# VH-VL binders against a2bn08, part 39

Target 1, 238 residues: a2bn08
Amino acid sequence: MAEARLQRLLRVYVLDTSALTDTRLRSLLGSGSLDEAVRRFAELIASVRIAYGVEVYMPPTVYEEARRFLLSNGVTVQSFEALAAWITIKPPTRHEIRIPASIVRDYVEEVRARLARGLRVAEEHVRRAFEAGGLYAAETASREARREKLGAIIRGLRERYREATRHGMLDSVEDLDAVLLALEVRGVLVSNDEGVRRFAEALGVISIDPPKFISVLQGLLRHSKTGGVAREEAHSTS
Short names: E, the ipSAE of ESMFold2; O, the ipSAE of OpenDDE; V2, 0.75 times the mean of E and O plus 0.25 times the DockQ between their complexes.

## First folded at step 11 (VH-VL; framework fv_emapalumab)

Design k10 (at its last look DockQ between E and O 0.67; V2 from the best seeds 0.00; counts 0 for: pae E 2.1 > 2)
Fold by ESMFold2, look of step 11:
Structure k10 (fold): chain C 238 residues (1-238), chain A 121 residues (1-121), chain B 111 residues (1-111)
Amino acid sequence: as target 1 above (238 residues)
Amino acid sequence: EVQLLESGGGLVQPGGSLRLSCAASGFTFSDYAMSWVRQAPGKGLEWVSAIKGSGGFKYYADSVKGRFTISRDNSKNTLYLQMNSLRAEDTAVYYCARHSEGVRDYYFDYWGQGTLVTVSS
Amino acid sequence: NFMLTQPHSVSESPGKTVTISCTRSSKDIADNYVQWYQQRPGSSPTTVIYEDNQRPSGVPDRFSGSIDSSSNSASLTISGLKTEDEADYYCQSYDYSDLVVFGGGTKLTVL
């Protein structure tokens, strides 16, 4: 009875894109290719749906992102569709979902801090570009050398700006949709993205990474085939 | 005057648990992000964990992820650190630190006196 | 993770000027603000510089901070050294992957 109650509580999961694109998936499913891993993932999800009624959800935005990634990386349409057949594609009901104002306040404060960091990065790279321009005016340099120097400064600006403003933060609507759906259906969010998981947990959504998700589902099936039978017989008169 | 007072430190065996508390006064506690910073005997400062004013957003150093849980109770003006699966390398003085107004570049404007955690067999 | 490297110790005479360096192992130090903390023996740390070169109220003008992009380092400069400046000094910076990183600390002896 205690096992049956626990299994009921582990019934709903929501995947973000990282749950399907995690590079550890192939190894965890004992597969030689990504296509084979996707098929085995489909079998795993199907098996836990049948044995325990475990539901796996995905927003349409995450579905489209995952589809593009998997098909462009050698997964056949047939394998992807076999997986998708066991996943419920449902948009979050955004207009009805409520988020605590204090969470939004904290998030706005974080955005402010990151905008300030981004401005600092931009200012320093403007200074580097100005200094480089003076150098090329004072010394002999080829057209190719000037182009390479400017390109390096711009690449550095882009890289540092992205890191300063976006890394480890919930900054995409696809990831927001996964969090909102998990909140709406009271499901466990599956993601390897620290910023996405942090935001979900701030809203009271339990989150796990994809390796843990696979491990949990595999454990349920091993328990179902042996423990479920033994538990039922333990409640029967011998 | 801003005051931060840590408590809950002590001796514990490896694998054991402790819960640290930090009592805050002299400011609107819920408006400020808070951190735990530790210092092993004779060593430097190491950041451990942070939590934003709402209590919802939490951040952890890699060395403590999965073992430590930061939390706060804004009705009691108290910051907590639940430390599980303790290891010898967790031995340190643990400081409660307040972030400057807003999480501006994660610097700490007020520190508590610290509480000693010793993890030994 | 990135590291912030400081000299282990520095000694200077009263009235002199000392500079404590803080070198970042990867990525540009100028892209992230640097803070400096003072810790006297048996005491908790206090902030002496924030945002590279700003002083909190109550910190004497003889404390200053600077950034040098060419050496990828920050510096804390203390002029007119006084006996009460004897302490450990830590630089601190961040990026999102590590969030907060402290330097190893520098023991300043005023002799």
Scores: ipSAE 0.534, ipTM 0.779, lowest interface PAE 2.1, mean pLDDT 87
Fold by OpenDDE, look of step 11:
Structure k10 (fold): chain C 238 residues (1-238), chain A 121 residues (1-121), chain B 111 residues (1-111)
Amino acid sequence: as target 1 above (238 residues)
Amino acid sequence: EVQLLESGGGLVQPGGSLRLSCAASGFTFSDYAMSWVRQAPGKGLEWVSAIKGSGGFKYYADSVKGRFTISRDNSKNTLYLQMNSLRAEDTAVYYCARHSEGVRDYYFDYWGQGTLVTVSS
Amino acid sequence: NFMLTQPHSVSESPGKTVTISCTRSSKDIADNYVQWYQQRPGSSPTTVIYEDNQRPSGVPDRFSGSIDSSSNSASLTISGLKTEDEADYYCQSYDYSDLVVFGGGTKLTVL
């Protein structure tokens, strides 16, 4: 039962958005462009599908997000479709999936802590704005200079607020869908987001990062070529 | 009264394994996140790993990632640290510590007495 | 990842005020709360400050924490220094991934 489970784990994968947008994929696939990387990725998935029956899944929400991202970053429709042809789009059955309440509790605590950190970041930026734009700066700075400074503070606030509240945690429904789908199909989640992977682990879902995923697929293909040659040599000597 | 008692420390060879335990009492164990923090002889504190109350969310320092596994048994009020592929630099007193939430964030409010792990050939 | 840098040692006479600094290497010190722990020789650490400037029950008001955004540092201030305050002091914070980071520690000697 454990071996069968392990074998199944090696055959079913669920991709989140980061699995397709990871910046390392281009180098791993030996491509000069993102478009080429996507095409090579499609070929790789196709090859392992045909050779080993590997199944790759993606929730519709992740699919749409990935599509939007890739097309906006120079990937052609043809290349994207080539990839999509080998990916099974499946929504998780959300109403049937059960999550332990204890995990939900821990997640709520994490969210609360993150919200508190966000508030702190906001307070700090209000203070900075006050110091920068206060009565002392208004007398000497042009309206334009003041506006620019305020703009910089707001941009900083947005960036740091986002980092404080969202970094390293499950922060999107798309990612949640990927985790839930992986749970449902008993697959391996492919993600480079540590927060997503942590949540997956909490639910008993195995996860790997995109580079490892590529390595695994490439490894599968290398072993299939060597096994065929050994069988032909054994038949010729009898 | 909150009590944390570490055990399982000892002498181990490089490449060996050891499992630490922390017995907790005096509070609802499952409601609190727990951490392991270590201190090499004559050195400072180094965070090792943390686990949330459910046992599902785990965190690791880069220095131990892939080698150490944190876990807990809430039915036994016990925290564990499985240490594999031990190195000389893992030699330290290992403390278990409880996370307590203040108004806005977590801090370590209770510490055990520690257990000594010595990795030496 | 960031580091918290503390002075290796500080010393002061009884009754005086001492300040221990904790400087964050990256981003803003105000992004995450800072805690301070006291460790006496042969003992486990104890919390003296949490959330930058809050004192746990039982910690005397001689202990105070502060944040200075301009220097990207936190500070532990001990007023009315006593011989019993001789210990190692560690600052602690979190990164954005909720990883715990300790400072290198400061040995406080009461002269």
Scores: ipSAE 0.644, ipTM 0.855, lowest interface PAE 0.8, mean pLDDT 90
ESMFold2 (binder alone), look of step 11: mean pLDDT 92; pTM 0.940

Design k11 (at its last look DockQ between E and O 0.88; V2 from the best seeds 0.00; counts 0 for: pae E 2.3 > 2)
Fold by OpenDDE, look of step 11:
Structure k11 (fold): chain C 238 residues (1-238), chain A 120 residues (1-120), chain B 111 residues (1-111)
Amino acid sequence: as target 1 above (238 residues)
Amino acid sequence: EVQLLESGGGLVQPGGSLRLSCAASGFTFSDYAMSWVRQAPGKGLEWVSAIKGSGGFKYYADSVKGRFTISRDNSKNTLYLQMNSLRAEDTAVYYCARDYRSLDYYFDYWGQGTLVTVSS
Amino acid sequence: NFMLTQPHSVSESPGKTVTISCTRSSKDIADNYVQWYQQRPGSSPTTVIYEDNQRPSGVPDRFSGSIDSSSNSASLTISGLKTEDEADYYCQSYDYSDLVVFGGGTKLTVL
């Protein structure tokens, strides 16, 4: 039973958005462009599906997000469709999936903590704005200078606030769907987001990063070429 | 009264394994995140690992990632640290610590520590 | 990742005031809370300051914490220094990846 489970784990994968938008994708697949990388990725998935029955899944929400991203970054519709043809789009059955209440509790506590961190960031930026001269410094500055200064403060606040509140945690419904789908199909989640992977782990879902995923698939193909030659030689000697 | 008691320390060879335990009492164990913090002889404090109350969310220092596994049994009020592939630099007193507000990383209670010595 | 830098040692006479600094290498010190721990020889660490400037029950008001954003540092101040205050002091904080970071520790000697 354990071996069968392990074998199944190696054959079923669920991709989150980061699996397709990872900046390392081009280098991993030896491509000069993102479009080419996507094509090569499609070929890779196709090959392992045909050879080993590997199944690759994606929630619809992840699919839409990935599609939007890839097409906006120079991937052709044809290339994207080539990839999509080998990916099974499946929503998780959300109403049937059970999450332990203890996990939910921990997550709620984390959210609360993150909100508090965000508040501290905001307070710090208010303090900085005040120390930088606040409204008084604005009286002597040109309208343009004030606008620029305010803009810089706001941009800084947004960036730091986002980092404080969202970095390192599950922060999107798309990612949640990926985790839930992986749980449902008893697959391996492919993600480069540490927060997503931690949440997956909490639910007992195994996760790997995109480089590892590519390596695993490539490795599978290398072994299939060597096994076929050995079987043909064994039949010729009997 | 809150009590934390570490055990499982000892002498181990490089490459060996050891499992530490921390028995907790005096509070609802499952409601609190727990951490392991170590201190090499004559050196400072180093955070090792943390685990949330459910036991599902785990955090590791880079220095121990892939080698150490934190876990807990809430039914036994016990925190664990499985240490594999031990190195000389892992030699330290290991403390278990309670996190006051679930990953605010305010360690309000500490155990007495257990000594781990990695030596050939 | 960031580091917290403390002086290796500080010394002062009884009754005087001593300040131990803790400087963060990156980002802003005010982003995350800073805690301070006291460790006497042969003992476990105990908290003397949490959340930048809060004192646990039982910690005397001689201990105080502060944050200075301009220098990106936290400070532990001990007024009316007593012989019993001789210990190692560690600052501690965390990053947004939920990695806990300790300072290198400061040995306080009461002369």
Scores: ipSAE 0.723, ipTM 0.871, lowest interface PAE 0.6, mean pLDDT 91
Fold by ESMFold2, look of step 11:
Formats: C-alpha cells, sequence, structure tokens
Structure k11 (fold): chain C 238 residues (1-238), chain A 120 residues (1-120), chain B 111 residues (1-111)
C-alpha cells in the first residue's frame, strides 16, 4: 500500500523557487548557460508529461519570484515561456487546507527560540561595542577609524542575527505556498531549502532536492526513449 | 517524578534493523521535545536525533540521516528510534533524553540507556 | 559543522579547584548556550550546568560555568573538590541549523 501511494505521488511534483534557481541547474542539464538549461528543463518536463503523465505545479507567488530571477540572469522570455507552458500555475486552496494545531504550536515554539537567539546575539554585540568604545576613544583614534570599527560591529551583528533567526526555517509566504500546494495536490515537493523541506515533511509531504528531481526525470526518459538501449545495457552487464 | 525507560536494544548483524522504545512518565510527554543520544563503549556522547512535541518536526545527525527514523506515539507516552542499515559504528548505549525547552538542547532528564551491538 | 574540544583528563586533590575547558572550533561560543553534563561510572549523564552558567536544583554552588569569548571557549569550574566529583564531564552546544554537538569528554580524577 505504501508502494502504490509512492507511485501515485511520484507522478505529481510541486516546485519551489529553488528548483528553478539552483546553481547546479546548468551542470545537471549539461548546459553552458542558464538560458540553455531552462530550455532543456522545459524539454525534460514536456517529455515526461507526454510519456508518463507527470504533472508539475507551481504557486503563482513562486512563479513570479522564479520569473524575475531567471529573466534578470540572462534567460530569454522565449525560453522561460517554453518552460512555463508545461507547468500548472495554481494557488493553494488555503481555506480548505487543514494543518494540525500541534504542528502550528511547534512552529510557534521554534519562532520564539529563534527570537531569543537573536536577542542573545544582539546583547553580545552591544558588549563588543562598549568594549571598543574604550579602545577607540577620540583622543587615541581618528574619526574615520572609530566609524569603521562601529560599522564592522554593526555588520557583524546583522550577519549573526540573520543566521540566528532565519537559518534553516520556513520564513516566507512563497515557501509556505509551495508546501501547501504540495500537501493539497498530494505531490512531491522539490526544494533545496532544508527549512522548507522540514516543514513539508512535518505535514507528511515527501520532498526531494533538485538534483534528485532532474535525475529521476532523466532516468524515466532514458527508459522511454531508449528502451532498446536500456535493455541492451542490462543484458550486456548481466 | 520524571522517568524515562529505554528498551529494544540487542545484538544485530550489519545491515540489520532494530527499533528502540523509550517509555516516558511523570510529565506531559507531548509538551516536550525528545532526543536520542548514544555512547559507544568507552567513548563519548554523540547526539543522534530529536523530535518536537507534535511528532511532526524531526532532526537527525548526518551520520544517521537516511538510515534512522525518530517517531513518537503521544497516546502511549513512547518515543521510538527505528534503525535500519545498521553498521558496526552504530554499536553504542542509546539514551532517551528530554529537552527542557523546545530546541534548547538542554537534556534535563536521561533514561538508563539500552545497548545496541552490531557485529559481523 | 563545529567541534567542541576538551582536555582528555584532568586531576586534582580534594579541596582544590579544577577548571575544564571546552573550545569551539567555529562560530562564536557566546552565541549559543553551553551545557555541562556529569557522568559517573556505570551511570547516565546528569546536568551540572545549563545555559552557560545556571545550576539545576540540587547541584552544589561549587560548580560554576563561564564563557570566554576571547578564546572562544566555555569552562566548568569545580571548587572544593570531593571524591564524589570523580566522573567524566561533557560540554555540549549547538548551531543555528539545530545540530547538537558534545565535547569529547574529560575524565576528572580526584586523587
Amino acid sequence: as target 1 above (238 residues)
Amino acid sequence: EVQLLESGGGLVQPGGSLRLSCAASGFTFSDYAMSWVRQAPGKGLEWVSAIKGSGGFKYYADSVKGRFTISRDNSKNTLYLQMNSLRAEDTAVYYCARDYRSLDYYFDYWGQGTLVTVSS
Amino acid sequence: NFMLTQPHSVSESPGKTVTISCTRSSKDIADNYVQWYQQRPGSSPTTVIYEDNQRPSGVPDRFSGSIDSSSNSASLTISGLKTEDEADYYCQSYDYSDLVVFGGGTKLTVL
């Protein structure tokens, strides 16, 4: 029974933005440019749809985020539209989706923990600034040196705060929409973001990273387009 | 009075599977994140896995990711660790530990441990 | 990933003071709480310090914890050593990806 469910789920995929923006996309599709990679991705999705009925979904929020990124990074409108033609753009039906209250409670506890970690980082950097004030007094340091030291402390605070509060968690509505859509359509979420995948898995959504996704689809096409070759490879190996 | 009692340890061959249990009592089990921590004979402590109170959020050390599955049954006040594809390096005493606060990773109560031996 | 490095062993006479160090290999030790656990032979670990410098109820005030950001280390200090303090001591912390790391452990011998 679990195998039959997995076969059904492996025919429906939901992409988050990272599935289209993963820096490994060019290499995984054997492409010299992102534009070429997008075209090959479109061909891959089209082929598995035709051969196996594989459906690929994306929320509108993720679609717009991905479009902006790709067009800003050298992807032509023609290449992007060729890809989009094979992707179903659908918002999650949020008012019909149920999330267990205990999952929401756990998420709230995580947010509280991260806020507390952020405060701890801020307190440490206040202490650093106070200490630096004694070492960079006006009589012993230039105005320029004092401003540079303060700037370094503030940049350090911002970096550590972001790490403490945002690293490894679901923190955007685009990411949430991808998870909710995957839950709704009973699809496999494709993402390279561990926080997004962890939240999806907490709701019972199966997730894979983009390299795995591309590998699975390429494997399906080798079987479909090269059935004779695949059979020959199996016979010659055995 | 908080009590944690592990069970299910034993001798298993490499590639085998084993499921550990930890019976909890004396507190509201579903309010607490739980962890498994292991200790190879004569060696130090190594964190293995954690699970939040709902049972939905799960965390794994890289050394066990993909092979071990943490779970809980809050109606039975029981924590579980399903260990698959066992290796000799998994030989250890496995402790069940309670996290004082969600993701604080302060383990305020520990069980007595259960020994898992993986040998060829 | 990061490591927590402790001395393999320390020893001191009853009534004296010992300090066990715990050095973090990367990122600031002050950004995440450090816990200290005591493990007597044949027993499960028990907490002696949590949240850098807090003692659980029942832990004597001769146990104290501290953080030194300049050396990126935590320390457990035990004053007025008693023979019952002979045990293995582990520091423990975590990182922002919710990974938990223990130090290698320090065997305290009370001569």
Scores: ipSAE 0.509, ipTM 0.778, lowest interface PAE 2.3, mean pLDDT 87
ESMFold2 (binder alone), look of step 11: mean pLDDT 92; pTM 0.944

Design k12 (at its last look DockQ between E and O 0.81; V2 from the best seeds 0.68)
Fold by OpenDDE, look of step 11:
Structure k12 (fold): chain C 238 residues (1-238), chain A 121 residues (1-121), chain B 111 residues (1-111)
Amino acid sequence: as target 1 above (238 residues)
Amino acid sequence: EVQLLESGGGLVQPGGSLRLSCAASGFTFSDYAMSWVRQAPGKGLEWVSAIKGSGGFKYYADSVKGRFTISRDNSKNTLYLQMNSLRAEDTAVYYCARHSEGVRDYYFDYWGQGTLVTVSS
Amino acid sequence: NFMLTQPHSVSESPGKTVTISCTRSSKDIADNYVQWYQQRPGSSPTTVIYEDNQRPSGVPDRFSGSIDSSSNSASLTISGLKTEDEADYYCQSYDYSDLWVFGGGTKLTVL
């Protein structure tokens, strides 16, 4: 049962958005453009599906996000469709999937901590705004200068706030769907987000990063070529 | 009174394995995240690994990732650190530490006495 | 990734005030709380400051923490220095990418 489970785990994969948008994929697939990378990725998935029965899944929410991202970044519709043709789009059965309350509790604690960090970032920016001239700057500076200064502070706040509250955390429903789907289909989650992978692990879902995923698929194809030659030679000598 | 007691330290050869334990008492163990922090002889403190109360969320320093596994048995009030592929640089006193309670768990409020791990040929 | 840099050692006479600095190499020091730990020779670390400037129960008010955003540093200040304060002091902070990070430690000698 354990071996069968392991074999199945090696054959079923669930992709989150990062699996398709990881910048390292271009180099791994030997592509000069994102469009070419997507096409090569499609071919790779097709090949392993045909040869080994590998199944690749994606939630609809991830699919839409990936589609928007890839098309907006120069990937052609044709290339995207080529990839999509080999990916099974399936929503997780959310109403049937159970998450242990203890995991939820720990997640809530993490969210609370992140919110607290966000508040600190906000406080720091208020302090900086005050030190930068506060009310005095308003009296002496041109409207344009004030606007620019305020804009810079707000941009800084947004960036740091995002970093403090969202970085490395499961922070989207798309990512959650990917984890849940992986759990449901008993597949391997492909993600480069440590927060997502941590959450997956908490639920007993195995995860790998996109480069490892590509390496695994390429490795599968290399081994199939060597096994076929050995069987033909054995039949000719009997 | 909160008590943390480490055990399992000893001498091991490079490439070997060792399992550390930390017995906790004096508090509801499952409500607190726990960490392992190590200190090489004559050196500073280095965070190694952390685990949330449920045991599901695990964190590792890059220096030990892939080699060490943190776990806990809440029914036994015990924290564990499985150390594989040990290296000379892993030689240290290993402390178990409780994370603070409340809104944040960023700091360690209680520490054990530590257990010495020596990796040497 | 970030590092916390501390002076290797500081020394001062009893009754005087000493300050130990902790400088963050990247990002703003105020992004995350800073804690300070005391480790006496042959003993386990104990918390003396948490969340930049809070003291645990039992820690005397001679110990105080502060943050200076302009220098991207935290400071532990010990007033009315006593012989019992002789120890190694470590600052600690958090970053999700780096998780829990300690400074290199500062040896405080009471002369």
Scores: ipSAE 0.660, ipTM 0.860, lowest interface PAE 0.8, mean pLDDT 90
Fold by ESMFold2, look of step 11:
Structure k12 (fold): chain C 238 residues (1-238), chain A 121 residues (1-121), chain B 111 residues (1-111)
Amino acid sequence: as target 1 above (238 residues)
Amino acid sequence: EVQLLESGGGLVQPGGSLRLSCAASGFTFSDYAMSWVRQAPGKGLEWVSAIKGSGGFKYYADSVKGRFTISRDNSKNTLYLQMNSLRAEDTAVYYCARHSEGVRDYYFDYWGQGTLVTVSS
Amino acid sequence: NFMLTQPHSVSESPGKTVTISCTRSSKDIADNYVQWYQQRPGSSPTTVIYEDNQRPSGVPDRFSGSIDSSSNSASLTISGLKTEDEADYYCQSYDYSDLWVFGGGTKLTVL
């Protein structure tokens, strides 16, 4: 019972796009290029699949995002195909998945709060633009100075609006698909996005970040069958 | 009348664990997000953790992430804080606080009386 | 992380007006709501201002809040100062990155 759940936690993982695009992956895999990192990642996944039956899943939407990103950043088709060969591409069965109404209610309230905050940001930046127009009237300031001030206000609006409405929130269908697939297959979600992980955990899905994922897989391989048994016995005897 | 009553504080050694409880009454508990806020002796207020009405969405201050777990039992109208790997810096009065309704999740409208946690070697 | 900086203490005579400042260290204070809490000695905090300048029911109108974008600060103003206003006052703000952040607190003394 508890053993079966632990065995599942060690064997089944679902990747979102960040699991393949996290900027820390090259150093974590000891690689000088992204292409080399992808090859080492493929070898790591293959090794744990063979030694421990570890399964790695990805929704098709995440697969297409990751493929486009990696190929456009110097990863060869051969290296990507080598990685993809060890990943099960499976869409979540969206129409069969159930989410408690209370979770949906909480999410709707969060969206409403973020929309209200975004409106406040917009109103404040309109106010700043109006006041700046009075200070930078054509008679007292150059045209280029006025243009640059307006541009700064608009950039500030865009930045603060994004923070108010999107930061730390699940906001894409690709991310949702990764969460739903992890729920469906009872796997561990691998993501570096706080909003995605929080949503997954609200549904009872265990999540870890990509550095932790790499560490877990490398740790499994450091334990030979004999070495792993010896380590467990030594720790359990203390 | 909204009432929040904390319990479970006490003296504990560094590395130890405690579980705080907050009994809620006078409102529909599951409709409100809840927080723990602490105050070290002679110091100011520090937010610790929050949980939305469903119990599914949880938030933690960096200083406690990985060591503390917030939870709630809506059938018992009770908020919990499981504190593990306690440090001397965790010594404080811990307040249970209710968030304002709906889109006003930004502030705390009701506070409990607090429960003292002392972490001493 | 952003910080909210308050003066350690302020004092004023009864009947007069006092202003307590709360300065945000980074990003614009006007983009996020600011709350103010009162804490009398030995008591739990209570809200005196929410959403920059709104008063909860039962808070007298001599308490007011404001935002000053030019100094990147919020202010709590208490007019007609009374001895029962002696307390510690905390500002608080929220954003989706740093979550709930409190100021360091200001001790108000009514002379």
Scores: ipSAE 0.604, ipTM 0.812, lowest interface PAE 1.7, mean pLDDT 87
ESMFold2 (binder alone), look of step 11: mean pLDDT 92; pTM 0.940

